# Designs tried in a protein design chat: VH-VL binders against p19838r805to892. Part 1

All scores and structures are predictions.

Target 1, 88 residues: p19838r805to892
Amino acid sequence: QGDMKQLAEDVKLQLYKLLEIPDPDKNWATLAQKLGLGILNNAFRLSPAPSKTLMDNYEVSGGTVRELVEALRQMGYTEAIEVIQAAS
Positions, changes and structure headers below are counted from each chain's first letter, unless a header gives other numbers; antibody chains are not in Kabat numbers.
F, E and O are the ipSAE of ESMFold2-Fast, ESMFold2 and OpenDDE, as the mean of both directions, binder to target and target to binder. V2 is 0.75 times the mean of E and O plus 0.25 times the DockQ between their complexes.
Where letters were taken out, [cut] stands.

## First folded at step 1 (VH-VL)

Design m10
Fold by ESMFold2-Fast, scan of step 4:
Structure m10 (fold): chain C 88 residues (1-88), chain A 124 residues (1-124), chain B 110 residues (1-110)
Amino acid sequence: as target 1 above (88 residues)
Amino acid sequence: QVQLVESGGGVVQPGRSLRLSCAASGFTFSSYGMYWVRQAPGKGLEWVAVISYDGSNKYYADSVKGRFTISRDNSKNTLYLQMNSLRTEDTAVYYCAREKGYYDLSGSDAFDIWGQGTLVTVSS
Amino acid sequence: QSALTQPASVSGSPGQSITISCTGTSSDVGGYNYVSWYQQHPGKAPKLMIYDVTNRPSGVSNRFSGSKSGNTASLTISGLQSEDEADYYCSSYTSSGTLVFGGGTKLTVL
């Protein structure tokens, strides 16, 4: 959809909570792989807030909301998609 | 040739301190997370500490938290482990290890290169 | 730290297949695809055999394979050879940002 900077902070916080759940199909680690950011896995894993570090890196790299939603769809993470789409 | 060489092990009394070093060669040290893993004589592997590639993030096993400090000097290609308030149960071979590197989510907590190990004996 | 559960020992004959299990919880093995396996011969440093559940490093025989079902990861060694006799350890990332190893399994080749 649009620029990642357009997402409100409360939407980002809800997304982080969903991505911190230790479900191998639905966590920040799986999302990082789907977004092509696997080369930064050490930076995310060793972060106090892996989901935030991942999303900050994705945003700085020019990532888009459209591609984020597509990655979440590939993961089957309907709840995360709903949080983003309700806000955009 | 990719290599890790530990040094600084020895025999020390309980309550004393010891500092281990790990010299890296043959790869871009500053691009990799580094680990210390120990193994008590005749026992299994136990993770001790990890440090991110830039030194900004560190994690410790509960058994050593507050007593051991991991650090690195990327300009010298060297990893360190400062061990304070040593206990007899800290007796082990200490290995430094490199986290497996880039190109996917591969290698988080996987150690593709290990040093030869250095023995630390804590005995009265 | 609580160790992942591995059988203390396993045995097999040359040419056979064996499987070593590594059981954790949903906060480690079950929650993340960051499971590794190490081979250790007496007096030597461990060698990485499998990383990220299923992947083999360059130079590791395809006789070694990894898998995971729920909270249990498995290392399978096919076509057993005498040189496979060693201790095998699993490890996993945890939701606390730490690493945990299994207790280790001694493989004997009969």
Scores: ipSAE 0.041, ipTM 0.729, lowest interface PAE 6.1, mean pLDDT 85

## First folded at step 7 (VH-VL)

Design f6
Fold by OpenDDE, look of step 8:
Structure f6 (fold): chain C 88 residues (1-88), chain A 124 residues (1-124), chain B 110 residues (1-110)
Amino acid sequence: as target 1 above (88 residues)
Amino acid sequence: QVQLVESGGGVVQPGRSLRLSCAASGFTFSSYGMYWVRQAPGKGLEWVAVIWYDGSKKYYADSVKGRFTISRDNSKNTLYLQMNSLRTEDTAVYYCAREKGYWDYSGSDAFDIWGQGTLVTVSS
Amino acid sequence: QSALTQPASVSGSPGQSITISCTGTSSDVGGYNYVSWYQQHPGKAPKLMIYYVTNRPSGVSNRFSGSKSGNTASLTISGLQSEDEADYYCSSYTRSGTLVFGGGTKLTVL
């Protein structure tokens, strides 16, 4: 059972922004792969908001904040982790 | 020929309501987030509201929360701003603006297309 | 939600280079790279000149450039021309998920 609903909307917005930066190692596409959703990257890319679409699908699939943080950690995306942790 | 055209501005008394429209053309309207930005006479730009491409999310500046409502009809390529309980400080030129897309991973909150603006004057 | 700080006015002669600063906090300019700059001539709508700190939209002169250091973003206009005389606004994403503008800078070409 996922708990992404525990993240406040402003936190999610921050994450959307951070995942849209032009960094090949710190973007939504890389995160999607870490979360096991990489197969949907083409669909995400075609959406108006790839990072939001990714996170929405992650939430619907039962993803957890813990797993999200772990994925971000694997990416070395410290700033994104800090955004989540600051809200916890 | 991408453009936005605002309409609906005018002179109203405090406490009254007004509805602005923004007609989009030349691009796939439903693919873009849209913003309202206002500018009081002789003053700077102020963010008013944003609506997601599909209308699923809406956010407002604190100054207009509870009074203004942003909406869109993608079938009509039109953005709206319902303004209720208008105040004198709401007097401004209201611009609709298109958010630059995420397609190139260049980020957001940049407005690459603006309308000409419509003037709203709230005075007793 | 306080506005970003810009100088009220700057001036320069044709051919010179001028810089307009935009100072915020770690919750906006300093926290994110979603800084944009807009040019506005009198009676006209704003025009996007720079986005994501350094990027120019197509059609914008390469005389316009952007940078950021700490909590301050900067717009530099080189080879100043009379047509550059306008108001310039910076904007930034904020931690609260909203957008904030600077107070604007009036650029006068002497």
Scores: ipSAE 0.022, ipTM 0.727, lowest interface PAE 5.0, mean pLDDT 89
Fold by ESMFold2, look of step 7:
Structure f6 (fold): chain C 88 residues (1-88), chain A 124 residues (1-124), chain B 110 residues (1-110)
Amino acid sequence: as target 1 above (88 residues)
Amino acid sequence: QVQLVESGGGVVQPGRSLRLSCAASGFTFSSYGMYWVRQAPGKGLEWVAVIWYDGSKKYYADSVKGRFTISRDNSKNTLYLQMNSLRTEDTAVYYCAREKGYWDYSGSDAFDIWGQGTLVTVSS
Amino acid sequence: QSALTQPASVSGSPGQSITISCTGTSSDVGGYNYVSWYQQHPGKAPKLMIYYVTNRPSGVSNRFSGSKSGNTASLTISGLQSEDEADYYCSSYTRSGTLVFGGGTKLTVL
């Protein structure tokens, strides 16, 4: 029942950049933990594009934009939330 | 068919202002991030500014922050650079460039389309 | 903002392979795969040769290849030809959300 396809591809690309910053509070690995995908972090780390691999797995798993925004809120990542909300 | 064309360059005195334009054609402009990159005569490339596809985020090199403003008008397929308080160090060819990343995540911060540039000369 | 470090010049003979290095830090080249290479002939706009460390855009010769190890990215040109004589620039995404270029390398084909 996921709705990640609602996010335009360029919105997703902006999110990938924001999640590649080496800040432990605002990186893809922490987002994976918040989304319940932390067990896959070894696979994400080994991929050529960890943030995209995370987001693709989340989408295939039926993840929702609402859950994504809530996870980003728990991380305090206001800029990432604004990217998503400005696109709607 | 895919093309970027800069305009608005010229010779100006220090402290003056100038606005550069970049006209886009042959692609969906509103789907792409856009950059300004400059090159002083005989020198290398220097990143100046970036604006996201919808204009919601803008970032600047430290050397121009507070003096330059990047903007876009997606209804006119045009990118702008407003350059205030110009200094002799701003003398360069200014290129607009399209970020490749829209169709391929790996193309983020890669510039697959460039204009031919417009020369800005700041001299007293 | 410090530039990425490239050699000022490199040279090679036709048919040889040459490599241009681009050294940054863990906050740019070492920390991200958003690394690109551009070729620039005199009086012309730059042309994208390599992006995402290793990827070639369509229309770019397979004589051009890219790699990265640690904080250093490399552009390798095999089978050097006269038309390869140009300036070459690397670029990288940075931790602050900005972009940085290398200082440029002048390639001379002897």
Scores: ipSAE 0.007, ipTM 0.639, lowest interface PAE 11.0, mean pLDDT 87

## First folded at step 8 (VH-VL)

Design g3
Fold by ESMFold2, look of step 10:
Structure g3 (fold): chain C 88 residues (1-88), chain A 122 residues (1-122), chain B 112 residues (1-112)
Amino acid sequence: as target 1 above (88 residues)
Amino acid sequence: QVQLVESGGGVVQPGRSLRLSCAASGFTFSSYGMYWVRQAPGKGLEWVAVIWYDGSKKYHADSVKGRFTISRDNSKITLYLQMNSLRTEDTAVYYCAREKGYWSGSDAFDIWGQGTLVTVSS
Amino acid sequence: DIVMTQSPLSLTVTPGEPASISCRSSQSLLHSNGFNYLDWYLQKPGQSPQVLISLGSNRASGVPDRFSGSGSGTDFTLKISRVEAEDVGVYYCMQSLQRPYTFGPGTKVDIR
């Protein structure tokens, strides 16, 4: 059972903005791969909101905030981690 | 052709309600976030409310929070603004606008309707 | 709320000459993702606003190259390299970093 509902909506919105940058090391597609959702990247790309669609799928799949932070750490995305930790 | 058309404006007394509609055409409405922006006569622009492409999230400006409600019906390809407890300071032209989309990296409003006038006076 | 100011509030330009409009915000519009959430709109007489520039410097599709946006943080400039008669109207900057999204007071541009 996941705990992604503990993240405030404004934190998630900030994460969406951070994941929509044109940097392949720090985009939503790479995060999806780190979270085990990479097989869905074509569906995410075709959605009107790839970062939100990714995060919604992760939450429904029982994803945890700890796992999310670890994936961002593996990407070297310290600013995204900071957004999550500043809200806790 | 991409188009937004507002309707439902008029003259009402303070304390009354109005519902504005914004009919969309020429694009996939359900793929875009939508906004209401208002402009008092002779004044500048004020953002009023936003709704996500699927209707899952809504935000309202503090000046209208609790009185106005943005909504959408993607099957009818229409955006709405329910305006309750109207005040004289709500007198404005109300525009609906389309956002370029969060995935594009910009929240700019790339398509606007012609506007509908709401006058709140005794 | 982020307060937006513009200068000048009114500008009269000879056709073919350049124009500059300044926009300032009460706090930085530079997001940690590297983009400035500052947009420019033109409202021609009797018309709805139309986007000219997004994210500080990105021209919208169909906007002529004579329009350019620059600046970062709290200070932004819209430049028109050669003003034409069709450029008459009120120019607004808007921040979309933080709700409520707020507009500057507008700069009216007229042609002599």
Scores: ipSAE 0.000, ipTM 0.573, lowest interface PAE 14.7, mean pLDDT 86
Fold by OpenDDE, look of step 8:
Structure g3 (fold): chain C 88 residues (1-88), chain A 122 residues (1-122), chain B 112 residues (1-112)
Amino acid sequence: as target 1 above (88 residues)
Amino acid sequence: QVQLVESGGGVVQPGRSLRLSCAASGFTFSSYGMYWVRQAPGKGLEWVAVIWYDGSKKYHADSVKGRFTISRDNSKITLYLQMNSLRTEDTAVYYCAREKGYWSGSDAFDIWGQGTLVTVSS
Amino acid sequence: DIVMTQSPLSLTVTPGEPASISCRSSQSLLHSNGFNYLDWYLQKPGQSPQVLISLGSNRASGVPDRFSGSGSGTDFTLKISRVEAEDVGVYYCMQSLQRPYTFGPGTKVDIR
């Protein structure tokens, strides 16, 4: 069971912004792959808010904050991890 | 109406400085990474610099590194390019463009200004 | 730096006929996330560049469906199914996989 609902909306918003940067290694598409949702990347990209759509799908699929942090760690996205940890 | 408008171009001598501005309108400027791209007369396009949506990161092409500095003032909804130690090879039309930003989902330059001409000549 | 090349460098097409432009990169533009970081731009005479295709095959908003991008890795193609007079200009490919972003030399497309 997921616990993404425990993240405050402002925290999620910060994450959205961090995942919408012009860095192929640290964007929402790369995160999606790490989370096992990479097959949906084309669909996410076509959405108005790819990073939000990704995270919404991740939440609905039962994703956890812990797994999210691990994925971000694999990406070396320290700043994103800090945003989550600061809110926890 | 999304728009970018460059200004500040002109004729300068080598070694001089010039500052270009790019005024944005019609979109949330602070949510987008911004770029400068230049085009020498009759030549192709060359990437010059990028700045993050919040100005936290900047990158410059090797050809301008140490001489040019990209910056932005989100409160003024304006992008800048400070050009120092100008050279004749810097002569070009300078375009500002937006790329990936908040909710953009794009890795392309989807909005371009009309460009401003910078001529460096002795 | 990633070196981009294009072929041909110039192309004259009869209106209504198809056109094809090739773009090649010195290294693969396919990212592990599954996207190819390759864009196509058109610069019409006297105008600023405008995006046609992003991420290899995604047509930009407002771009006619006669434009299509294909390819993966190091070999990409822009196709125009039926060239129109308004398609005249210089076409550039650009890699955005790593900085510095680099453009191809451009392909000038004219109408016969």
Scores: ipSAE 0.215, ipTM 0.813, lowest interface PAE 2.0, mean pLDDT 92

## First folded at step 10 (VH-VL)

Design h1
Fold by OpenDDE, look of step 12:
Structure h1 (fold): chain C 88 residues (1-88), chain A 122 residues (1-122), chain B 112 residues (1-112)
Amino acid sequence: as target 1 above (88 residues)
Amino acid sequence: QVQLVESGGGVVQPGRSLRLSCAASGFTFSSYAMYWVRQAPGKGLEWVAVIWYDGSKKYHADSVKGRFTISRDNSKITLYLQMNSLRTEDTAVYYCAREKGYWSGSDAFDIWGQGTLVTVSS
Amino acid sequence: DIVMTQSPLSLTVTPGEPASISCRSSQSLLHSNGFNYLDWYLQKPGQSPQVLISLGSDRASGVPDRFSGSGSGTDFTLKISRVEAEDVGVYYCMQSLQRPYTFGPGTKVDIR
């Protein structure tokens, strides 16, 4: 099972905001692909909050903070990584 | 084949230090978060500390914070607990345990060592 | 910290009969992901604890199907459909929702 429960709700909220950006290299859709959830991007896109929906599905599917950070690292999204690290 | 073996326990006076070791075998040590859990004689179980798979994160119970430090050496496949400023209430069997999930703190402790007894007495 | 309680604290059961242990938490252990972060452990006499149930109802590998976990939120139950001699020991529930992880006081199960 994943350990996304270790992230406080306020941290998740910050991540949602960071992922709702127009930058195609740093948005929720790119993150979803790197997390293996890209096939759900159409569903996420149609949701009221795509980044939240992605993160919720990632958590339910047993995702880990480590893999999340690694995905963000591949995206070069340093700010998002720092948000996670600062909360730890 | 998966096994944890604690060592380093013994009798010490209050205020002294002791370092416990937990040797792991039979699994990819560096993939698992590791824990210390202690049990005072005739009492229940108490969570003591956790360390991430890569040692990047550590958390300690308030009862031991500032006195105990969990660490690990993945190259030696060993978990440690440095215990400083020991108190009589620290007397307990200390278990090392593996969390079932990879790189997580979400699953149960599926592997436990046999425990090592630490007695703090004047 | 989340406070865990158990009832009863001791239980004597005739072999072959069922047993039930209750565990309660001071706050809900149900995460938004739909899982309850409640584990059950058994510590047999002179042995280390061993996991029986994780995430409220997930039986650990090698654990007989006579053991089952149920409940959600703040109330949980461990059931043994047919108690055997090898089931003697102290049963602990533990919340793993947030640190510090906290254990219940334990329930001692013995055989009549």
Scores: ipSAE 0.006, ipTM 0.690, lowest interface PAE 9.5, mean pLDDT 91
Fold by ESMFold2, look of step 12:
Structure h1 (fold): chain C 88 residues (1-88), chain A 122 residues (1-122), chain B 112 residues (1-112)
Amino acid sequence: as target 1 above (88 residues)
Amino acid sequence: QVQLVESGGGVVQPGRSLRLSCAASGFTFSSYAMYWVRQAPGKGLEWVAVIWYDGSKKYHADSVKGRFTISRDNSKITLYLQMNSLRTEDTAVYYCAREKGYWSGSDAFDIWGQGTLVTVSS
Amino acid sequence: DIVMTQSPLSLTVTPGEPASISCRSSQSLLHSNGFNYLDWYLQKPGQSPQVLISLGSDRASGVPDRFSGSGSGTDFTLKISRVEAEDVGVYYCMQSLQRPYTFGPGTKVDIR
């Protein structure tokens, strides 16, 4: 889609929920690795909302929705991709 | 249902060693960071050490650094505290505690054991 | 290390009356993500500590709504709207913003 700032807040909230399940293939830590933010995973882990903290960091760094979808595809996280695609 | 049970406390002389164990049950132990927190008689709570869910990182309070070592064995579902070069000031009830899972957004200690008493006295 | 203080260090209350406990930190506990990393624990006589409040104001499951947490930054308050006999014990605040996590000295709450 483009700039992460254009992604609706309700879509982001759905993503946070999907990324905070106890599933090593479908969690925020794996997404952080795919987005090149894995060196920050200890900081994310220590935050009260790791998925939100990850997504906020990605957004302020200029991350794109296209790169986010590609990372989710590499994880096989179809449910998360569908949330993003349904918003368009 | 969810439970932490400490053991291994006792009376020892200064300079000796002691190993504490914390048996966990009722939850996926390998998904949680684990802590030791101690309480000297009549005193407040003091954080002692933490170990990450997979054992990859350990941190110790300065008061015990170099003398105590936290460890875990996820296959035995057990947390340990090896205490070397014990001092009288280490006399306390030692609690193991579970940090809420990384998916919860909070770092509060939501489950505590009953504690085990360590007395260091000559 | 972040130093935590509590006031008062001891109080005696009549059952049914309110109580208020203050906690102060040497540094702001407000993270850039908007949450305050302050937790409250109760240690009843002869028992292990139990979490009451996390993130400044979030009650733990099973904690009665007569307990409330408030404040931000460096100043936090735990309020008990009507103290009951079962609320006797020592109340600790803890910061979980940065390691090492540090506790306040505790506030002993007793009944008359």
Scores: ipSAE 0.000, ipTM 0.606, lowest interface PAE 13.6, mean pLDDT 86

## First folded at step 12 (VH-VL)

Design j1
Fold by OpenDDE, look of step 12:
Structure j1 (fold): chain C 88 residues (1-88), chain A 122 residues (1-122), chain B 112 residues (1-112)
Amino acid sequence: as target 1 above (88 residues)
Amino acid sequence: QVQLVESGGGVVQPGRSLRLSCAASGFTFSSYAMYWVRQAPGKGLEWVAVIWYDGSKKYHADSVKGRFTISRDNSKITLYLQMNSLRTEDTAVYYCAREKSYWSGSDAFDIWGQGTLVTVSS
Amino acid sequence: DIVMTQSPLSLTVTPGEPASISCRSSQSLLHSNGFNYLDWYLQKPGQSPQVLISLGSDRASGVPDRFSGSGSGTDFTLKISRVEAEDVGVYYCMQSLQRPYTFGPGTKVDIR
């Protein structure tokens, strides 16, 4: 279903780092809301790596790179989009 | 074991410059956003500046913008605050602090230095 | 800028009794991601500030469970269930929703 496996591990790692910056508008929790996974934010927060946990759950749920980019665009997170596009 | 140690404070005249340093130890310095927060004698706390973990972004309070510049050298595990055109109202204890934003986007300042006193007086 | 206020500005408490400090923000600190970006700090006499609570209600590591944070939006409360001598100092709330981060004026807590 999803195609998140198309993203290389190093690209995912870069995204994890970008989603942990000190910006409430551009963090993993905001992304989770955009992806419809916000209900799990408390669970993600309690994990050792919220950004990674979010991305893993998104992938398992059949998420797509396209929808991820759209969510990031809604967040205005240009840097994160560029990371994905550069790898494509 | 996690520690921040400020240095460089002292007494200076208005209009002069001073550079503060904050030496970090006990943690992966390059993984954390770092802040300067100051406290005038007998007053509250005031946010001064922030720098991203990789130094890619910086923000300064309006009260110091154009005069102060935050920077970091991750190879030296050190945070800096260049203070130019100092004013009497800049007199304060200057703290460096680590933001616990690892994987969280934004969080509290969980590690603080002991502070260094900057006195601007004629 | 977001303006932070606290009440009371000073508080004297008998050891073993509870204490409560209020913090209010000029605008909501509840982000669309579901978290409140409000922190509580304690500055003991002659020391640097230390974090007590983050994101409104998350107790920091090493902080006794007698400290608790509650509230949402623009109204927040720090509670100490049983005040001890080591709890003396100035308590600050801080919003971290928007830069510049802004602190409340502080609440001085003393022991009777």
Scores: ipSAE 0.057, ipTM 0.787, lowest interface PAE 3.8, mean pLDDT 92
Fold by ESMFold2, look of step 14:
Structure j1 (fold): chain C 88 residues (1-88), chain A 122 residues (1-122), chain B 112 residues (1-112)
Amino acid sequence: as target 1 above (88 residues)
Amino acid sequence: QVQLVESGGGVVQPGRSLRLSCAASGFTFSSYAMYWVRQAPGKGLEWVAVIWYDGSKKYHADSVKGRFTISRDNSKITLYLQMNSLRTEDTAVYYCAREKSYWSGSDAFDIWGQGTLVTVSS
Amino acid sequence: DIVMTQSPLSLTVTPGEPASISCRSSQSLLHSNGFNYLDWYLQKPGQSPQVLISLGSDRASGVPDRFSGSGSGTDFTLKISRVEAEDVGVYYCMQSLQRPYTFGPGTKVDIR
């Protein structure tokens, strides 16, 4: 039931980079927590590409773009929301 | 090999300015947040400033805020620290450091330069 | 600002024996994402600092497994299971939970 395939790969690549900043409140680990995947954070950390691994896991789990935007809003991450909105 | 090399240190009088440079090599500079950390002679480490990979955000320690400005030029692969209104308390070795990538989920500093000495004295 | 303290400030160990360094923060370093934002660095004599441990317990690449980090929240420990001559230097903890990032005062480790 998820719709993450609607996000262009180019948008996903931009999001990965935005989640690679030195701010614990706006990194991939906090996004994972907001998406209900925080228990997997050690596994994500050990993967070769944690942001991509998180996003792939979220997509396979049936995650939605709406839920992703809400998680980013709860993080206060307006730059990341704008990347998604610019693709609409 | 990954390397950071600081330059621009020296002896200056209080109230003067200096500009430190940090030349990077062996990695994609524009993919990393960069930091300045200083160490007064015989003392511990003090975080000075950070700049995001694209230069869009900068943060400075309160002890230097308003006097020092971190900046970067990704086309020249160089990090800078503009140091104005220098005080004797700013005497230290200044290190540039690279933030460890998101691959570990940590903000730890995995690569450091050799440091450049700034001495502020009359 | 988050205040970081370390104990002891200095210690001398016999080669081959264990060493333990404590670090305490004035507030919890455990983020809601499940990670403790506490790092350990070693500065050997005449050298720049080098990272040993990130996120409380994650050894950096190339760091021997005789180094281990433990603890959570406000209390953290760095252990060296068998001290070697190359381990001499000053050990710092640092929090990266919030800016400004702050270091502990350092623990000088000597042998003998």
Scores: ipSAE 0.465, ipTM 0.853, lowest interface PAE 2.2, mean pLDDT 90

